# Ledger of designs, part 5: VH-VL binders against Prefoldin subunit 5 (PFD5)

Target 1, 151 residues: Prefoldin subunit 5 (PFD5), of Arabidopsis thaliana (Mouse-ear cress) (p57742)
Amino acid sequence: MASSSSRGEMEKMGIDQLKALKEQADLEVNLLQDSLNNIRTATVRLDAAAAALNDLSLRPQGKKMLVPLTASLYVPGTLDEADKVLVDIGTGYFIEKTMDDGKDYCQRKINLLKSNFDQLFEVAAKKKSVADEAGMVLQAKVKQLTAATTS

## First folded at step 1 (VH-VL)

Design n01 (framework fv_namilumab)
Fold by ESMFold2-Fast, scan of step 1:
Structure n01 (fold): chain C 151 residues (1-151), chain A 122 residues (1-122), chain B 107 residues (1-107)
Amino acid sequence: as target 1 above (151 residues)
Amino acid sequence: QVQLVQSGAEVKKPGASVKVSCKAFGYTFTGYYLHWVRQAPGQGLEWVGWINPNSGGTNYAQKFQGRVTMTRDTSISTAYMELSRLRSDDTAVYYCARDYVWGSYRYTFDYWGQGTMVTVSS
Amino acid sequence: DIQMTQSPSSVSASVGDRVTIACRASQSISSYLNWYQQRPGKAPQLLIYAASSLQSGVPSRFSGSGSGTDFTLTINSLQPEDFATYYCQQSYSTPYTFGGGTKLEIK
């Protein structure tokens, strides 16, 4: 946790230790930021899939269609067959779903991704706080060393 | 207060490169994505790309791929957009804009720089 | 690329009027739609994000609605500072495309 105890530990660290801590924390924050961006992108795709399923359920007539609803959802064939959706569960196994099941699946996945985003965001915010604190302490120590070597 | 301050106007010849800067004030530079958007005289807005100041990761519109490079210097909270092999139709005001990647499920350009006029003429 | 179409391209109105601006996406973008205001010689500023969420500090006379492909920006009671150009933008997928703009002119 980025508590006052954590800050106190940083103040006892040497410059080399602080630099290593900050570099590691920055790397972790970068990876978490990339993961958060991936979750945002996946959420956008699932929202699109949910919207497409809604549109199909309102206009289920007469057109040939193959619609990618998500990375793992497709509606093959004509709109007369649009009450069925194939779901890829990640092992190459497909589960056939109705349109209502497909909409529910997308919404549940969106809810899960939002939950995962919130959880990961908290972790990222905490690590970013640590990285920022380490950076501040590092800068202060570098300034003190530079002042000590003045001529 | 949050502010994005861009470099001054540039005049370039066709074939040259231009590098525009965007310096961030009033927030943690590495906590927000920065987007670049351009606007030709009397025309609408066109998205160029974004940079993640923390990782240095970028994403460019296909139209600019191979000609645009986005970078940043975290020590001075400054992002850069370099556009090469300039053509007269690259004449535009170039804006940087901030986006909150950490607390949102979508991109929203909440603060914009004042813009940098880039004129490409022979 | 997702094409964004705004209508009208210009509208003339008086202070106190209600104005609506439409924005249409070439494919569904759910609610990933932003609205920006640009005054002459100034940078754009965010008014509305997520189709209907009002940005902090933006007057409540501005509102947004819509989802999927059809979106509307409404200004309930025009003030002198509202005469500007308005742009919609989809944030659904890259490239993040903008509408052609709607110029709001004093009548």
Scores: ipSAE 0.006, ipTM 0.499, lowest interface PAE 10.6, mean pLDDT 79

Design n02 (framework fv_namilumab)
Fold by ESMFold2-Fast, scan of step 1:
Structure n02 (fold): chain C 151 residues (1-151), chain A 123 residues (1-123), chain B 107 residues (1-107)
Amino acid sequence: as target 1 above (151 residues)
Amino acid sequence: QVQLVQSGAEVKKPGASVKVSCKAFGYTFTGYYLHWVRQAPGQGLEWVGWINPNSGGTNYAQKFQGRVTMTRDTSISTAYMELSRLRSDDTAVYYCARDITMVRGVIEYFDYWGQGTMVTVSS
Amino acid sequence: DIQMTQSPSSVSASVGDRVTIACRASQSISSYLNWYQQRPGKAPQLLIYAASSLQSGVPSRFSGSGSGTDFTLTINSLQPEDFATYYCQQSYSTPYTFGGGTKLEIK
C-alpha cells in the first residue's frame, strides 16, 4: 500500500505537488469523518434496538423480534491497509430473530462497531496530520517564493 | 492466537451416534458463533448448523433436524456436535468454524476453521 | 434452499495466468457471498467476504465482484500455492449453502 510522503519528502516536493497532496489528504479526512459519523449513528441504533428488545422480552407473548441493523456501502480497503478502511455507511436492515438471539446479535455488532470506530479514528487522525503538515510546508514554500529579494 | 482444535477420527457402525468436539483457544469463546460444516470424501462443503456459545441457542439445517444436537461447555471453551442414527452417507470430515459478524449487519463469514474430524460410518 | 452453482468445476492453468471462477445463486442474495480456498487435506480458509472484501492476510492478487445472482473470484497472477479448490458460499439465509467447488490444477 502506498503511504503519504514523509515530512522530509514533502520538503522536496514542488508547490503544485504539495497542493495536490493537501487536497487529496483533505478529501480523505472528510470521507473518514463521514464514515465515523455513520458508525456513531449505527451504534446508537443498535443500542436502541438492544434496549427495545430488553423491554419487549418482559411481554409474555414475545417469541420473535425484528432487529434493526446497519446496512453498508463499503469504503475501499481492509484493516491491513495503511490508508484504507472497511466501514458500514448507514441504512437500517431488519432480520427476524428470537429475542435471545437478537440481544446476542446486537451486543456482538455493537462491540464490532466500537472497535471499528477506534481504528478508523486513528486513521483519520493520521490523515489529518498529513494534511496539516502538507499545508504548513506549502505555506512555507509560498512565503519563501514571495519574500523580498536577498542581495 | 486464535485456534480451533477438534477431536480425533471416529469409526462407527450404521445406527450409532458420534460426538465431535471443538475446543477454542485465543479468543473469548462466548463472543462468537460456531458453525459446523461437513465434507464427504471427494465432495463439496455442506452446512450443518450453528451454536451461540453464550446462550446455548442453536440453528440446524432442516435435513439434520432431529438427528443433530449442538452443545457447548463454557468452562472449557468447547463446542460439541452429536449426530445420531448414522448412515453410510454421513461419512465425512466434520469442521467447526468461527463466525465473525461483519459491520454490514446480516453478513456472516467463517474466519477460522478447525482441522476437521473424519467420521467413517461402515458396517 | 438457495442453490449455488460454480463454473467451471475444474480449470487447468499455469503460474502467472489470470483465472476467473464464477458462482451463480438460484435467487438474489445481494452481496451475502463469501469465497473460501481449500488446499488438499486442509481445512478451508476465508479469502473474500461480502462479495468483494479481501480478508486480512490474503494476497491482493485475489479479488471478488458481483451482486445479486452472479459473482466472480479472480486471481490476477497465479502462484504455485494457489492450486487448490475454491468454494463460494451464500450467507443470505439458512441453510447456508456452498457451490460445488472449482478445482484449480497445474497445466
Scores: ipSAE 0.000, ipTM 0.482, lowest interface PAE 15.4, mean pLDDT 77

Design n03 (from n01 with heavy chain Y100L V101Y W102D G103F S104W Y105S R106G T108S; framework fv_namilumab)
Fold by ESMFold2-Fast, scan of step 1:
Structure n03 (fold): chain C 151 residues (1-151), chain A 122 residues (1-122), chain B 107 residues (1-107)
Amino acid sequence: as target 1 above (151 residues)
Amino acid sequence: QVQLVQSGAEVKKPGASVKVSCKAFGYTFTGYYLHWVRQAPGQGLEWVGWINPNSGGTNYAQKFQGRVTMTRDTSISTAYMELSRLRSDDTAVYYCARDLYDFWSGYSFDYWGQGTMVTVSS
Amino acid sequence: DIQMTQSPSSVSASVGDRVTIACRASQSISSYLNWYQQRPGKAPQLLIYAASSLQSGVPSRFSGSGSGTDFTLTINSLQPEDFATYYCQQSYSTPYTFGGGTKLEIK
């Protein structure tokens, strides 16, 4: 929430200034929400990829196939190759990795995304607090003006 | 109305397997992860694992790895948890619970099944 | 695994009392903490998510606070239906671990 000093500063602002502050803060919160949604989507997809790797490590013998889990991570679908993962190095070639390497990659990426989410969420929460406080001060000032004109 | 309905109580011998079902109503079954949580008599809650009904992907707590299998049937909106090589200390109420990921709040178990009592006795 | 420790294990209180229950994580979990209420013979019910957000339909006398490793659940003015066991749960990383529970008993 906005500090008492920030609220005090907003109390000194005119209606036009408060409206502009709220509009700007609302726009920034919306942009941050988009970024947070993108991080969330990537995290959910990596969680699904990690789950698929765990599932593949336990699967019985079956067809040999490559399963794309992310843009640059593929796994064999057979028991004989279940401990190996192919990683796209960005040139159309693949590097064979162990299943544990693939799981470790997903977990490290998930942890990084969650850390980034927490940091960005904190920024978004602070800006939302500013928008909410500006809105409350704005409403109070409008009520004061309305009361003054009707009294 | 969102509801998770579980199968009835089971009594098993040590070494046997049990398969508990959890049928989902009132929401898109493939849209939410389902978790399994157990509670031994007089004890606290213990997470067993989750299944993604959309992909069939699973994640199990390490202590159950190799004994638990989670599956689902999307045509009847039902998830299953099968626990094999049962021991007396597997005696517990087993719950299924829906994992609601909310943008601002993260993961939480917002709806729970009524629970299935599994008794393992020699 | 992230260990969740609740204190106290039990607390005795009277209707109208203010009760606080603590939950500690063995490592930082940011705000990814949930609180559940379990009445005897019933499934748990979600009360609080994201450490401080009240679940829809839950009375406003319940509130949560904290971040990182230390969290609290507060019941402002205890009602008869609040005598139950309360569990915290981290949702930061699998396995999603629960605290040992706090049993709220009538004095």
Scores: ipSAE 0.000, ipTM 0.498, lowest interface PAE 11.6, mean pLDDT 81

Design n04 (from n01 with heavy chain R98K D99S Y100L V101R W102Y G103F S104D Y105W R106L Y107S T108P; framework fv_namilumab)
Fold by ESMFold2-Fast, scan of step 1:
Structure n04 (fold): chain C 151 residues (1-151), chain A 122 residues (1-122), chain B 107 residues (1-107)
Amino acid sequence: as target 1 above (151 residues)
Amino acid sequence: QVQLVQSGAEVKKPGASVKVSCKAFGYTFTGYYLHWVRQAPGQGLEWVGWINPNSGGTNYAQKFQGRVTMTRDTSISTAYMELSRLRSDDTAVYYCAKSLRYFDWLSPFDYWGQGTMVTVSS
Amino acid sequence: DIQMTQSPSSVSASVGDRVTIACRASQSISSYLNWYQQRPGKAPQLLIYAASSLQSGVPSRFSGSGSGTDFTLTINSLQPEDFATYYCQQSYSTPYTFGGGTKLEIK
């Protein structure tokens, strides 16, 4: 439930203003939820990539393959030493990293994503609260109007 | 008040299937992931999987992959867990539990159902 | 899967005692560690999330600490209603995993 001042503010708004507020808040929540979902998906994938890199670092192999661990992290075509990986830096270019650098990169990125998730979640929760409250006030006002015209 | 209300106890034979329901009250059903956790008699807690009630998307622990199916009906705010090809070691209390944070499947579980005892015996 | 190890498995204590329960993860889970209380015949209840955040409605005598792999739940000045089984849980990665539980018994 909104604070008393926030709720009072919404109660002073007309139906058109409440519709606009709710639609805007819903859109913002949807965009933030998409971002949160992307962060969670990326975190899960990076965790899997880190696990795969750990396994490769323990078992160097001479068999040639390319291991796509995420969209942004690949093991190049030989597991001879498994001491090099290719990292997509987001521009369609790849940079070479040592295996240790690759694992460090994944862990740093995971830590950053988790930190960012908590911040974005807080923002999303606040926006969701606004959307829900605006929806409740809107429904109450529409119901009053309906009762006045059809009762 | 937030509540998760589960279906009653079940007794099944090995090889049968069981479907447990979990009806949600007091919150926006589609806004929070629902998890299933089981507990064998005298044992600890074991996570089975989650469902996103909005999308119907699911994630199952590998141990249960191929035997468990999670579904939901948004019109009645109810989630279901069906476990097939039951074994005696599936005997447990099965709980549904709600994610604490909005659209966060990796969050803790703030509300739990009362539990459904599933007994698998020959 | 991330393995969660709790110690001790059982502890006997008296009302008014300070009790600590440890939980160790097999790999770093940052602060994605939660604590639950389960009273006999009842569903678990969330006590602490994000390693140290007290859930709404939970008495302040409960506290959590730790990060990475080592975590502790502390109950200061134990009350009669605190005799229960306690579980830690990692929410860092799926599958979620729980510790084996710590049964808190009356001396």
Scores: ipSAE 0.000, ipTM 0.508, lowest interface PAE 13.8, mean pLDDT 80

Design n05 (framework fv_namilumab)
Fold by ESMFold2-Fast, scan of step 1:
Structure n05 (fold): chain C 151 residues (1-151), chain A 125 residues (1-125), chain B 107 residues (1-107)
Amino acid sequence: as target 1 above (151 residues)
Amino acid sequence: QVQLVQSGAEVKKPGASVKVSCKAFGYTFTGYYLHWVRQAPGQGLEWVGWINPNSGGTNYAQKFQGRVTMTRDTSISTAYMELSRLRSDDTAVYYCARSTPEEWLRLLSGYFDYWGQGTMVTVSS
Amino acid sequence: DIQMTQSPSSVSASVGDRVTIACRASQSISSYLNWYQQRPGKAPQLLIYAASSLQSGVPSRFSGSGSGTDFTLTINSLQPEDFATYYCQQSYSTPYTFGGGTKLEIK
């Protein structure tokens, strides 16, 4: 969030400097918005994975298979292995976990993603405020220049 | 406040192994990856690998595969890097450093926001 | 492995100068590029992540730009504490790799 002191500093900047500041801030906002969308998608996928793990622990499957719940999580689809989960650690390797450890893993990931979302959302809001403020100051200076030229 | 505190300097002979520790403070230990990056005297930075403290999963640079082992103890928020069959060219400062998990937000993963103070490992005869 | 090349290897500058450091990747890494500052005897510190995002607590005189293979770190109005070695790093794929470093020296 741009403060009153930040606006005062922007008013001392030239038009080229303000334009550069706004372009940089807009780029950062766009990157952060994409990141927030990625976290949101990952959170939805993990919520679905946690639900699927809970369902598997309660409903024995008749067929043995690895079920991809997300890009990063696979589980055995049989009662005989119902207490174990294979976790994709993102490098082409899988680690075997108990069902309880798998559920705990998903919950910890969801909590971290929610925390990260909140942090990035705050950063995005502050950067958007800076971009908007720079845009307003830039527009005011352009208007002043145009008025001075025509008056 | 986030802080990574490493074990003290080590002097080893060629062929020995060394185990460096990195203790985490001020954040949820299992929520972030820990990387190991080394720097030989007067040289640049070289990535060794990472560990996911939550799963115990690891990813090592091919150059170190078979010689490096990364582990952690969640009860004391401490990560370890063990390097075996030491050579003189393993002499370096070894840093631990934190990153956001790679698999969740790829663009924001793999940058190291907090670093340990470094551990000098000297391999000499 | 992705090779990272920095130029120049060293640069001499005075307080108040604008300094630019270049970093080139051997293949496209999109915006997966980070910049670090290392002072003598200290651990590296993160300056910029995702090519252009300023790390919290880092002075606004630091900025990053670029995408694909060509990246730049700019220090506007150099300060005494900025004399250090700077490293770029790709986080596009493992193994993560660093540039050779650029030493910023007093002119």
Scores: ipSAE 0.000, ipTM 0.494, lowest interface PAE 14.3, mean pLDDT 80

Design n06 (from n01 with heavy chain D99E Y100L V101E W102Y G103Y S104D Y105S R106S Y107G T108W Y111P; framework fv_namilumab)
Fold by ESMFold2-Fast, scan of step 1:
Structure n06 (fold): chain C 151 residues (1-151), chain A 122 residues (1-122), chain B 107 residues (1-107)
Amino acid sequence: as target 1 above (151 residues)
Amino acid sequence: QVQLVQSGAEVKKPGASVKVSCKAFGYTFTGYYLHWVRQAPGQGLEWVGWINPNSGGTNYAQKFQGRVTMTRDTSISTAYMELSRLRSDDTAVYYCARELEYYDSSGWFDPWGQGTMVTVSS
Amino acid sequence: DIQMTQSPSSVSASVGDRVTIACRASQSISSYLNWYQQRPGKAPQLLIYAASSLQSGVPSRFSGSGSGTDFTLTINSLQPEDFATYYCQQSYSTPYTFGGGTKLEIK
């Protein structure tokens, strides 16, 4: 949300300046949306990893399985050591953890990502409002200029 | 030996941009998040953001949104932080730091780069 | 954002003294609290992670305790190299935030 002062500044800007402002604001919104999508993707994968770890605690021994912990990666596991799991530390490396520690790790990371998403979503919404306002002022100025030059 | 080596001191005018580099040695660059933290002269530590060198994903503190860009080049194990539209209150030492996470732990920063002094003056 | 408050802002002590520094979070952060030491003109160094775990290579005179909102760093017998500024930091949620620092000064 732009203040009266921000709107007043936009009304003082020329058409070229408003075009530049809108383009920059739209770019910022797109970058923020990409960040939000990355957080959402990571959250989904951690939710899946937590579910897989919970499922492992109830499975019979002797089966091999893959546990998704990062983007496109999986952790190979053998259920004869079902109380131990390799956990990705967020960038494609793995550390051996107990089942309970692995589940706790995933839940903590999920909570962190959800908090980050909420904060960033609010920022994105505010920047979108600024971009939309710049667009409206720009459109009004172009329309006014067109009417004046066709008189 | 695991270490982060940063680029040298910069002096910039208000309105300019600065790009600080952080080169990683002694570990797999894509295996750990890198954070940027700044410290104004005589002041405390302020978190700027992080980058995941594997994915290129970033997260920035709200205060720096729209002015900071973090990137990396995996071929030379180097991360970059670019801060634009510099103001006098951006004068600070900028640190990069690796986030390390192990068994039963939270994210913590080790090692830290030596720091890059960025001075913004007319 | 989670606010981190350290007390005291400064403390004067002598070699051999026991010193405690407190850190309070504005909301529960479980055990996701780290402590750093910064010597003048140097980058910060990790001392303690996960509230109570001592980083490899850090002297055993350093210890951390606490969970939830209230945390303490203890130095059980000060050495000359310990005169520095100490910071707590939460890694529970972004933005990661630091306490204001505690400057440990020679008496």
Scores: ipSAE 0.000, ipTM 0.485, lowest interface PAE 17.0, mean pLDDT 78

Design n07 (framework fv_namilumab)
Fold by ESMFold2-Fast, scan of step 1:
Structure n07 (fold): chain C 151 residues (1-151), chain A 126 residues (1-126), chain B 107 residues (1-107)
Amino acid sequence: as target 1 above (151 residues)
Amino acid sequence: QVQLVQSGAEVKKPGASVKVSCKAFGYTFTDYYLHWVRQAPGQGLEWVGWINPYSGDTNYAQKFQGRVTMTRDTSISTAYMELSRLRSDDTAVYYCARDLTYEVSGSYRYTAFDIWGQGTMVTVSS
Amino acid sequence: DIQMTQSPSSVSASVGDRVTIACRASQDISSYLNWYQQRPGKAPQLLIYAASSLQSGVPSRFSGSGSGTDFTLTINSLQPEDFATYYCQQSYSTPWTFGGGTKLEIK
């Protein structure tokens, strides 16, 4: 629901101004929805990475294997090195972490993504309300013009 | 164990206000958005708005603008919806529902109402 | 607002039947669609989220499919407890909107 004060301001606007406001708000909503989708995708990937790390820690058998779980996390799947992972800390640089540190890294990232999602979700909802309100005021003004010309 | 428990039925005159409560049990109250959804007798579901129990931020459906207020009290894990200037067409069962936006196990969910209160019948009649 | 249209509005069926309910969105909502079941006198319950994901505790006879604008809910072998009203809901953008409901009635 948009505020009554915002609607009052919109009712003072001309049709062209309302169209511009709605178009801008719609673009902002679309960009925020894209961001929310990106966060969702990243969260799913990190959740899968955490699950893979858990599986490797429970069943650390087999031959040498370096598993790319995400762009920044690789896990060796051997008896000798199964407790270590590589974490990308910058372009071309990696640091070695224990399996537990790798799991903690994924969990910290998931928590950060949840927080960011919360913030963007609220912003998107508020922007959507503005876009919808502008659309309603625009529709009302167009109907008034149509009614006046058909008298 | 996870449950939302709502206040009892209300009968109001046109022009009055009603305040419905929704108490959360079995989970961290501030971790999930809460929505309010109403259903007129024999009709479908209509979204009223949501509240973020952590921040207190709200978003309401446009048709309720200026008439609905959503609040919460984190000390008792309770959310409230107050609807003012009641009309006969506000007669409905009002539900609170938890938004499972942050579940990470399995498939990620954007918005789904996974836990619902039992509903509060609000009757508006002269 | 995104409009959700369900068809049929009601269907009569017998235990053991396969029942399909359709839901159409007025615009592309990708896979952001949920299905709810409402038994008479009860609150709705979540059955399916993200178009095809089965909610924990929901029987496997329920399945969802579709993407974009056209979605279906299927009950593979109807049981007595399935006679209820079913609602679809888009979770793509606010305001969240529901279909008009499909009532499953005993034949």
Scores: ipSAE 0.006, ipTM 0.487, lowest interface PAE 13.5, mean pLDDT 78

Design n08 (framework fv_namilumab)
Fold by ESMFold2-Fast, scan of step 1:
Structure n08 (fold): chain C 151 residues (1-151), chain A 123 residues (1-123), chain B 107 residues (1-107)
Amino acid sequence: as target 1 above (151 residues)
Amino acid sequence: QVQLVQSGAEVKKPGASVKVSCKAFGYTFTDYYLHWVRQAPGQGLEWVGWINPYSGDTNYAQKFQGRVTMTRDTSISTAYMELSRLRSDDTAVYYCARGEYDILTGYPYFDYWGQGTMVTVSS
Amino acid sequence: DIQMTQSPSSVSASVGDRVTIACRASQDISSYLNWYQQRPGKAPQLLIYAASSLQSGVPSRFSGSGSGTDFTLTINSLQPEDFATYYCQQSYSTPWTFGGGTKLEIK
């Protein structure tokens, strides 16, 4: 229904207007695709961080270690802080957590990312449908114009 | 849902101290840093500092070192900013703002702001 | 400290216009740049974070671009509610610093 209504409106548009619509829709699809890719990479990083926190809990005390789990996540371990984790969530921005709180923090963020991915995926699919339909109408209009010009 | 509610307007004399509060609602108070930002009448925004409500750790802009103190009370989800030895050029609206970071990129930003507290220093 | 410079300081525009605001950092801040809108008498509100990410609930006519030292905020087809002051902010290094602001006025 939505596609039928959208196509009907596009059929009334001129070639220049359809080109502008197609270009705008393609740009929006590309931005959403970039966001989806970023969510995917962030999820991988957080999964790695969660795995590293689990692994760290089994390490002998007395060995100081700085573990860069991602560009923005570090886990310093010493004898004095074996049960605590510092998370760098940006330049100079650290959250101090216990091991259990750190794991829960990562899991909460992973769950949020999964929810966001699903929502953005649906939006991207809808935008791509609009872009594809605009492209098809544009192609048909160009073909009709060419046929009319050449007789 | 998420809301930061600040204390009411204050009028102070030069040399006095002022303590502004910021009460958090709708989220886990200790999971987010709280920042303080001020704005003099007709002027732009100026960052004052932040507090980590979990640890009590603070970081202040060099300009305010020695005059500002940030504290919190986790039992009532409230952060405080106290500014001492007030001058007329401390007249400003003082905002608290919640520090969040973008999970996709790791870049920090202020997603929620308090309504602001007008502090007037005059006499 | 990282200095943030906005241009212009003020711009007059009409509803339906396309408006571009520039922000320049005194050093490379990658994409650690945010844009805020402040309406008269109100607290600032987040428009864009990480240079180009649109905050949930913000109209799609707002867009941000740039990286490194040069950034832009674009408002496509200005609406009456968009007449406000706009601030850029770097969150790369403490102290976090804001641009001087750009006041968008009715022409």
Scores: ipSAE 0.013, ipTM 0.604, lowest interface PAE 7.5, mean pLDDT 82

Design n09 (framework fv_namilumab)
Fold by ESMFold2-Fast, scan of step 1:
Structure n09 (fold): chain C 151 residues (1-151), chain A 123 residues (1-123), chain B 107 residues (1-107)
Amino acid sequence: as target 1 above (151 residues)
Amino acid sequence: QVQLVQSGAEVKKPGASVKVSCKAFGYTFTDYYLHWVRQAPGQGLEWVGWINPYSGDTNYAQKFQGRVTMTRDTSISTAYMELSRLRSDDTAVYYCARGKYYYGSGRLPFDYWGQGTMVTVSS
Amino acid sequence: DIQMTQSPSSVSASVGDRVTIACRASQDISSYLNWYQQRPGKAPQLLIYAASSLQSGVPSRFSGSGSGTDFTLTINSLQPEDFATYYCQQSYSTPWTFGGGTKLEIK
């Protein structure tokens, strides 16, 4: 819907304005992509820890084990502030935990990371949509202009 | 100009492996995802997976998980798809195709395709 | 996974006819839909991207429309070289998925 509305406005823009809009949107997508990559890395590490704990589920409970720690994860209060997300990429510290405590810790952190990823992904998708649409409108206008002036 | 050139046809026995190459010309190899798409005789297009030439990251369709491996060599702008434990129903033309990404989105179309590699699996 | 349903599976038409092919996505894909033409013995070629944008070099008799979940490809005046199979594809999210194809037979 927003894409359809913005498309109408983009048709009214000049080539230089569309180029600037696309470049700005691409830059924003790039910054969000970096954040998404950091969350993905942290999630992979926690998933590995959770898999190890699940593999050991048949062992007596109460055994001590090392569990990787993510230092911090900050989730923005609104999707528009996704650029405030801070993710520890998992050069993490390890804490000795009981198996049950370790499983609970990993599950809580994985759920938080998945929620944060989903929020940022939606913001990134919307910004990518703007960049893609601006690029397509720009490409069409350049084609029309070059056909008229150089053909 | 942009071109994707694939290796030649292969005939294999069931249980063998096949490795198909796709060499890129005319663009920055690491700027585009390379997708692999197959087509059995008389059938439609089926996506096999993609590789990000920049990172080496891959994503495979569930049907092929455990049998397919995608790799690349950036020094020669070439991507590879290896399919193992071949079955007769793997007989197909295998295509590579270029898809632009905005930092991993893959939302631009497959604008250039390789010519295809026929892989025949028969006893 | 986003499922792409294409109809009809085949259609026979005469030169000069208007042909429409439908493509339906199982969820909203905005305008991230592409159409490919595959001539017998050849690799697919990009025909239309972003649901309605004509690829450079493609004849103006081809047009695409739709958004969200329902899309159509139209050929306004069929030519002999249009004998081919047509595929839709969503480029909204992984995994990439294609419609089953529509074989256009010129009689």
Scores: ipSAE 0.000, ipTM 0.470, lowest interface PAE 12.9, mean pLDDT 77

